VH-VL binders against Putative lipoprotein MlpA (mlpA). Designs and how they scored, part 42

Target 1, 215 residues: Putative lipoprotein MlpA (mlpA), of Myxococcus xanthus (p38371)
Amino acid sequence: CNFEQPETNCFVQESPSWAVKYDVVDSPKDANGDECTTTAPLVELMGVYKYVNPETGAAQLALRPATLASRAIADTTTTSADQTSLGSLDTEPKDHGFCHANDFAPAFVNVAASDTAAANTIRYEFTNVRVYSAAVAPGTQFTGELKYTSNGCTSSYVMRAVWPPAPCDTASTEPAENCGVGSGLNPEFAVVCQPTSATGTTGYCVPAGDIPSFK
Key: E = the ipSAE of ESMFold2; O = the ipSAE of OpenDDE; V2 = 0.75 times the mean of E and O plus 0.25 times the DockQ between their complexes.

## First folded at step 17 (VH-VL; framework fv_romlusevimab)

Design w7 (from q1 with heavy chain Y101T G105N; at its last look DockQ between E and O 0.69; V2 from the best seeds 0.00; counts 0 for: pae O 10.6 > 2)
Fold by OpenDDE, look of step 17:
Structure w7 (fold): chain C 215 residues (1-215), chain A 123 residues (1-123), chain B 108 residues (1-108)
Amino acid sequence: as target 1 above (215 residues)
Amino acid sequence: QVQLVQSGSELKKPGASVKVSCKASGYRFTYYYMNWVRQAPGQGLEWMGWINTNTGKPTYAQGFTGRFVFSLDTSVSTASLQISSLKAEDTAVYYCARDRTYDSNYKYGMDVWGQGTTVTVSS
Amino acid sequence: SYVLTQPPSVSVAPGKTARITCGGNNIGSKSVHWYQQKPGQAPVLVIYYDRDRPSGIPERFSGSNSGNTATLTISGVEAGDEADYYCQVWDYSSDHVVFGGGTKLTVL
């Protein structure tokens, strides 16, 4: 990890687990434009990796949502590559320390119906992904847009992510368990505990504001 | 489905005031900055400023301070531009345009535009 | 203030490739967006972040940005492509959006 020695290139903290929050922008609609009810998770973990072509120096960003990874266990038709969204990544930060990633391929799973579960096709389409790569906190926050489709029900989100993934409980008064001191997060980060469900109290610490999210 | 609908054309005399409205639909209004762009007859696009639809904070371009006021009515997903003490040089088409960006750190262009409102200032 | 410079006009024959440039100091370090405006209509975003296309924009439209020049490229130009084209950036230093002066594309 080069976090302690930031480079002038587009550093990304590679990890199988980022904490990612999805805030709804457009409500779910089907192909006919009618309302439907399926939505993306409130929060999930995501694998984030950077690949560099040693010959050209071109960089790519790979995003693998945990939802796809978990569903993949029952999917015999898609591969890890299908379940990972790969896009082009800038080689150096642009405005305000952001490295942009573009041209993401869709990531998806196709789970056939079983005796215990209906068929489930889920698709992630990422756009306008920006990784914060400034020296103060290189490659530990990113944002973008998500178009989420589940069984033909499509919704749009603002995606905000932070590393490391810190579990939290809104019911806890212990700072380490509620995105405070001892959580492992950068103390300068503005974060909030996002439960995994609408009624639950446990989840992960996610950015409290726009990326970059600082106190 | 996502669209911005602006108020109708205005004919005003110098010194008067005008308020142009921009109603958004088909998306969450408060997630995207709203830009205002002016275009005088036969001229190019001129950025007037934008407003954070979540916080209500306006940012005005140089030359558009004082007489120009951005405002919001989030309850009806409407952004407004008010111009006071109108001058002949204020004659132009005024556009509202949604910025693709949902935060203040980086902007990704204006992907949705109103149809424009023509404001004519004449004696 | 940050300034974007476009040629006033570009002419191209049908089926040929049009290139519209947008000059700016170290513009390659910025994200450039392009708009198409036809007479009597509102502008339409045709390229964002240097090279990405919104839905519905033909693949004939492409963009690049490096150094001091961004370029909008329109391959296989059609009569319907005749319009004014504007480049645009966000200048963080001033927190201002900046448009180029616009380029009139004429299809001969």
Scores: ipSAE 0.006, ipTM 0.527, lowest interface PAE 10.6, mean pLDDT 90
Fold by ESMFold2, look of step 17:
Structure w7 (fold): chain C 215 residues (1-215), chain A 123 residues (1-123), chain B 108 residues (1-108)
Amino acid sequence: as target 1 above (215 residues)
Amino acid sequence: QVQLVQSGSELKKPGASVKVSCKASGYRFTYYYMNWVRQAPGQGLEWMGWINTNTGKPTYAQGFTGRFVFSLDTSVSTASLQISSLKAEDTAVYYCARDRTYDSNYKYGMDVWGQGTTVTVSS
Amino acid sequence: SYVLTQPPSVSVAPGKTARITCGGNNIGSKSVHWYQQKPGQAPVLVIYYDRDRPSGIPERFSGSNSGNTATLTISGVEAGDEADYYCQVWDYSSDHVVFGGGTKLTVL
């Protein structure tokens, strides 16, 4: 039978968009170990979904980076399943409120060759994902590791994510536009505005510190 | 290529001091906590504490607050354990071990260990 | 302080299955890590987060954790598995790492 299984103890806020910040751990290097320049985005939106197998009760976590989704419209060689990373999600929280997810399949998209660039596969490999599931803000923050590969460059990151995605502007004096009151975020969250470019002021509110990120 | 290389074994008299060094390579040193673990002859593993390699803040296990000092030199990716006023019961192998942890809210197991440094204290 | 209890020794014939237990109050709510230590060597992580294997650890090593007992299982035991095995948790309330007392696995 195909029944929706109850979410026993590891609630995850399902959404096509969470705001995800990446912090570099291993700088980009090519296969020869030489430095290269291709990096993951500073911040991006990410689809996050929970699946529960109705027969076994086993849970999965699905992560779909917006970078892959946006390039997928021009890619006829990969499917939505290829562009989405599925991992196993534990059914019970551990270690003071964390639900761990592991065994993620890679997510990828193919970029066709152009006059200025060879064909390329953009690839995300997630590991050691932990969703904060405690009652005060269940399933609205997570952290994990990303290995990102594009243009022969590989780099590694810590990712920290929050729901909902709140747009922001570091130049604004309005709290609602700078991750404060009126932004739509839980007021207990410790967040900071992360611009989408190194020189811009607009972006998304992201966790200010280690998960769980609270004031 | 991730590895921890410890300083050589030491033979000391009671009342002396010793400093055990642990040099890390192949990873970003300040992103992972460093543990110190003691093993007396014929005994099990005993956690001594850790040091936050980003802030330099140590945490000591019960019984290791006093003569045992953890320190860092981040410019050379090195953690150190200093033991002062050595006693015969300090005779042990001392290990450094990296925790597979990138934040302060969870410890994920010690995935890389130094080779161990034997400290022998005899009169 | 939080305590982990292991049997002092386990003996297993070659090719059989070894089970090494780690007892603790409500250990099922904690993540359990397992280390192998051969004589004169540093410990090696063989299982983390109850059941995950680091790279290079054979599939015959597995782990489970529920209730008050975590178990390291080694199927198809080989002479090279002869070692001391330690379980370990991090205890959030004390912010301390805790090791079990160790179990000597003998392959006869």
Scores: ipSAE 0.353, ipTM 0.755, lowest interface PAE 4.3, mean pLDDT 89
ESMFold2 (binder alone), look of step 17: mean pLDDT 92; pTM 0.952

Design w8 (from q5 with heavy chain G105N, light chain V97Y; at its last look DockQ between E and O 0.03; V2 from the best seeds 0.00; counts 0 for: pae O 14.5 > 2, placed apart)
Fold by OpenDDE, look of step 17:
Structure w8 (fold): chain C 215 residues (1-215), chain A 123 residues (1-123), chain B 108 residues (1-108)
Amino acid sequence: as target 1 above (215 residues)
Amino acid sequence: QVQLVQSGSELKKPGASVKVSCKASGYKFTYYYMNWVRQAPGQGLEWMGWINTNTGKPTYAQGFTGRFVFSLDTSVSTASLQISSLKAEDTAVYYCARDRYYDSNYRYGMDVWGQGTTVTVSS
Amino acid sequence: SYVLTQPPSVSVAPGKTARITCGGNNIGSKSVHWYQQKPGQAPVLVIYYDRDRPSGIPERFSGSNSGNTATLTISGVEAGDEADYYCQVWDYSSDHYVFGGGTKLTVL
């Protein structure tokens, strides 16, 4: 086992890229409770980082959705810190091998209107994040809840994530390109290829079931 | 089948340039990094660097900067290594080898190799 | 720079077990890969992530890694196993792949 952290710690695979899917729980509603149409991505990459205070030993989990990172290029008002959700993280696995992360600060971008595009404000609010950190697959899966708001349209999701972010193509018959052998994923993981769009075939391998997602 | 096919042997004079190609087939080219490995006659393997086949970003190992250039032609799933200002010490077999394309702990290694291209630099 | 140390050569009788070591400072904390290279051929990945075998690699090949030594073990050695074997790691300090010097396995 080549992990830098002991098994007793809440190991988290730090990476700028996790594969994350969002399964809708509550459909999009505006501030008045009326239906709206904007939703979170089907799947996206997410930066995941763990910070430990060397003096106190306190741990934090940072989540940086690719959507925010990509939009940040056009955002002159928010910082990298604003675009990253930071929460507290347990120091040791507790419930069934999970490390709980709580008290996430909202992450958001605020893109001003331009001549070619309307203003765009996107907000991520994470809650009840749990990182699977058991010895069998430490820090390579996590789940949680997302409240996603885009221009006042809010929806809720169950978030499920896996590392590494294996690209995939549902149109491919090659196992390595469709979340099978050779994809780079743990062969014991239950994963499925989730395209990035409703009509597309390319995307990333995401958990097929609840976390931890095993065959 | 998954394979990497490299261009043929090269015989060059000192000071000349050479371009070695590596054509991928049987898999999605942009799903894997492409490594370049050098092996001088009777010597061991030496990592030269790699190129991100999706972004085109090359990374060169120490000692392989300047005269060595990694490039791509994604339309034909081909990676290339160009060596300029060739020296006698550049005489070696050059291999391309794929690696997983994701931010990993580098846990998978180079699972598919080209057959190698011999470059001989001689006066 | 990070250095991997392999014995230059190992000899083994057919049917016996060959062990090829790869030494490195705290190599047990790194992912070690092993490559087999037969004369005139390209290297072949035989072990990755310390102990995992790619498809098509016989179960005779196994790997371990702990402390300062990684080991490639080949049980029931066959004549066809005669080759050079290289260990490899990623060195995060230098952001380089690092190969060992290689070990020539001779089947007596």
Scores: ipSAE 0.000, ipTM 0.518, lowest interface PAE 14.5, mean pLDDT 91
Fold by ESMFold2, look of step 17:
Structure w8 (fold): chain C 215 residues (1-215), chain A 123 residues (1-123), chain B 108 residues (1-108)
Amino acid sequence: as target 1 above (215 residues)
Amino acid sequence: QVQLVQSGSELKKPGASVKVSCKASGYKFTYYYMNWVRQAPGQGLEWMGWINTNTGKPTYAQGFTGRFVFSLDTSVSTASLQISSLKAEDTAVYYCARDRYYDSNYRYGMDVWGQGTTVTVSS
Amino acid sequence: SYVLTQPPSVSVAPGKTARITCGGNNIGSKSVHWYQQKPGQAPVLVIYYDRDRPSGIPERFSGSNSGNTATLTISGVEAGDEADYYCQVWDYSSDHYVFGGGTKLTVL
């Protein structure tokens, strides 16, 4: 008798919070192709989870952006499943330790109209997600593509993410508060503090370059 | 509308030079590698190499390290292939094809191709 | 240099399934892309990363890759599927793309 279960080599650090940075590829445009202004956040936290079917060994990756989760509090029309993007995850790494995830369902929330704001749907569509699973830093960085739609305005991004999330302040001279020693990140990671707003100084440590991002 | 438009077909004599241009539109030019692929008459596809559109650094496949030069003009989103000292064996269709640059550890394949430029070298 | 081997030709009857193989040493550890080329036309990407379809490619096209063999499968073959098909990988050791020699699919 063999009681061992199928094993995948595609480890992913499961957490309600990864820090994710977005870099614009396609500037925001409406359905007519005209410029508009609504964008994805510069950085946000993201829930990342792996599910495995124990009978088949098939794996899935779930992504839940904090932007959707925060709006979900006020949304009576969508469920947690709608607010979470689920895709297939490879069982074996390729291309020097990357595990690919594809076929993501869109994630979205609806925000009802109020006296001060029109109704809006915020939609995330992820593609070409790749988790770095090599032994030196297994399942703690990933990259992928995002198509973001809000207020009829669509834009596209490359995303780069790191675990654990580390709060930071670009104005701080203390290394622990500016992605250095004491921040809680693996000291071999190449990271930089990304403020949550264009004019602010506080945010999260994010990968400084292409995944895997190391010094 | 993502598009690669190549220059027109060329008829050349041995010893001449030719420059094939490939103009990109509908996307951020410097976010994708530009590949060059050759197909001799009745033959298969042959990868010649690529150019990093962000840095201008070319990589040439074996056999294409001499008379073949890749170049860019990023101000007009154009990649070019120069072939010097043309030989009859250079007769082929030459394709440009984009490949995603931003993932330095993964290749997505060549998702958009130019229409091809026929270079004919005959006496 | 890394070598990809394809059969020169495959013939299938309309409505049947065509399987086009691409052989390579440990190709299962590599990402395989497939291109369709009709006469006088540029190649078209039909499968990337072993099994994914670009937008506009019918579900009849599928791919698999394990061990030493990648396979492009076309179910319900139609006359319009007649073309040359090329597999391709990126070879990290040489820093080069490699194409297979191509397979001519004939629908009889």
Scores: ipSAE 0.006, ipTM 0.575, lowest interface PAE 9.7, mean pLDDT 88
ESMFold2 (binder alone), look of step 17: mean pLDDT 92; pTM 0.946

## First folded at step 18 (VH-VL; framework fv_romlusevimab)

Design x1 (at its last look DockQ between E and O 0.03; V2 from the best seeds 0.00; counts 0 for: pae E 7.7 > 2, placed apart)
Fold by OpenDDE, look of step 18:
Structure x1 (fold): chain C 215 residues (1-215), chain A 121 residues (1-121), chain B 108 residues (1-108)
Amino acid sequence: as target 1 above (215 residues)
Amino acid sequence: QVQLVQSGSELKKPGASVKVSCKASGYRFTYYYMNWVRQAPGQGLEWMGWINTNTGKPTYAQGFTGRFVFSLDTSVSTASLQISSLKAEDTAVYYCARDLGYDSYEYFDYWGQGTTVTVSS
Amino acid sequence: SYVLTQPPSVSVAPGKTARITCGGNNIGSKSVHWYQQKPGQAPVLVIYYDRDRPSGIPERFSGSNSGNTATLTISGVEAGDEADYYCQVWDYSSDHVVFGGGTKLTVL
């Protein structure tokens, strides 16, 4: 949290780790419209940060997907800024407690070619991001849309995010380990354990419904 | 239920060729990359490469170019490995393994039972 | 090329805790996966994403990853846990999957 920033009604919990779920909307397509294979993570952590211009009061929202950041180890061409999607953010909640964030710059990494693999660019494009900032749960849920591109193949997702990032195990009967009491999440949140894979049992608690997701 | 069933054991002479098949079932075949892993007798696991089951594009690990060819028959959800000009050092168990793909965190959640290829004069 | 280093063997008494390490340069920044292979069988995924367990894998199996070392921990070791264990990563730079050399776990 940047204490030097002016106060705003559009509160966003700043954290290097939000739990973000991606639900597929369309099948992957390449630039020619042909079928291709790519997939965003089922769930990942995301850095979320808010910046406010102290002179103008204008606000910005920064999204930093952890998976993308992890790929940066193979990228010698992009900067941290390139790996972060920065967009404008409303100063006051609108539309039933939501703060809208728009005009996000793509976040991307360039993976250099090797002897056995062609160069690849992985790209995150966020649109229609809405942060729930109502008084009942200020800045701890957001939603939006993701256009995910890898190796020229693009897929589209609905993004739903919650803070804090609570690890979970669907195989556990302990509430604290399955998005219940003791998990650290707001008890009023409707959340479900999303494993990192279709066959796994461990993952993170994510919104069970549309944002805002309440019981 | 997800299953990968590989073809049976092979005994070949040096210079011959062999084709190992891996038939997938219980899931969308084209949603997951298929990997090939070699294990020589008494040795560790060695990644050979993968094939994009949707596009058919193969990627070969270093050391597995030329004589090794990945292919698909999507109509029967089958991936195949062909080895030509077989050498004694090609004697190993060959596994197919399902993978989410190179744009995700790559781990192999399902494996075939393995196919033993023995090259002997 | 990226290299993963495992001890060739680890021995543990039944009921005790076994720890199998996997060393790699800045491996903590990678996702490490672990496989169990028993004689004459195909490998079985036991840990993925450093610490996550597939369905059916006992809670006795756990993983950690930080710095230059990933660790597979097996608590309450049973005779049935005797196997070879392999760590694995994806090397983003080379676009290669890399396995460790494997560790033979012997239950005494």
Scores: ipSAE 0.045, ipTM 0.572, lowest interface PAE 6.3, mean pLDDT 90
Fold by ESMFold2, look of step 18:
Structure x1 (fold): chain C 215 residues (1-215), chain A 121 residues (1-121), chain B 108 residues (1-108)
Amino acid sequence: as target 1 above (215 residues)
Amino acid sequence: QVQLVQSGSELKKPGASVKVSCKASGYRFTYYYMNWVRQAPGQGLEWMGWINTNTGKPTYAQGFTGRFVFSLDTSVSTASLQISSLKAEDTAVYYCARDLGYDSYEYFDYWGQGTTVTVSS
Amino acid sequence: SYVLTQPPSVSVAPGKTARITCGGNNIGSKSVHWYQQKPGQAPVLVIYYDRDRPSGIPERFSGSNSGNTATLTISGVEAGDEADYYCQVWDYSSDHVVFGGGTKLTVL
């Protein structure tokens, strides 16, 4: 019999790119509590990294949204650390195979004023992040919550993420281009193509259901 | 702003039925399970079960598989608890409480105000 | 069936530290959540996932969980902290939510 050694630590697949989708939980509101319309992206790529402090043994999870990274090129006022949300990560999984990450610092970038728009800060606040670390799919899916603020408008989401990212097209009949066989994803994952825009067909394969998302 | 607003308190006789409603607002109703929690006078919190708001599938805790029925009306973002054949021991405050409804989201972030059901002759 | 045990009451002087325990077999392998309930009110989440604090809960509320005991700690206790406190887990193996019996905190 092939005995797999028990996991003693929280494994996370480190990568500059995971595919992350957001599903609205709390509708957008401004600082006065009035309805507004600015929302997070439907889907984006996200850098995901694990660090262990050698002096304390404490583990950390770093989340870097691609939206912030892309705006950072033009932003001389924030650093890579400002654009990355760092939180505490469990060192051992709980009995259900999840590792919880918490106490995230916000990630943000500043967008300079233009002829058509005032200056703005795009801000991500993550909470309740849980990485699925069980041996079946160690560290390749996670879920959590996002509070997103931009243009004075704040909204909240469930986020669900999968590694690796796989580009897709909902209009394609080729399985490899529509999150099926040949896409590069684990065939046991339940995934669906999420377009990057509400009216487009191209995007990334994202979890189809609750994490862990399996067929 | 997330809110769970429950129906008003009820005074019932033994053998009657009662329906407690819980209307949700400020979020997408089908993304979260709805839980029911009972608290008899002077007693602690007792989990009764949950309902998957996306599928309508209920799960009942041990001891609540009978006279207690969870249901939904997703068109008005409302979960309901029906208790049939009421007994004096059903006298309690009944709460609805929200969780995310996937296997790693395990706690209740928002609660209804509670509905007092009193069963007396 | 998994069982959580809490002391029925704890008394603490104003400004001191209250510690409310929640006992369970190997509770350290579970995520522990804590609720505050004032008389006539719904419970309010004060700690989740052992030690995390929801927005709006003061930093003087904290939690820990290891071995067979989880603890809710309230430093600088105020009269407004008088309430019943419940610990809660979700037991993965039974797919059931379990509450402790509750602890009445009295500020003397």
Scores: ipSAE 0.036, ipTM 0.625, lowest interface PAE 7.7, mean pLDDT 88
ESMFold2 (binder alone), look of step 18: mean pLDDT 93; pTM 0.950

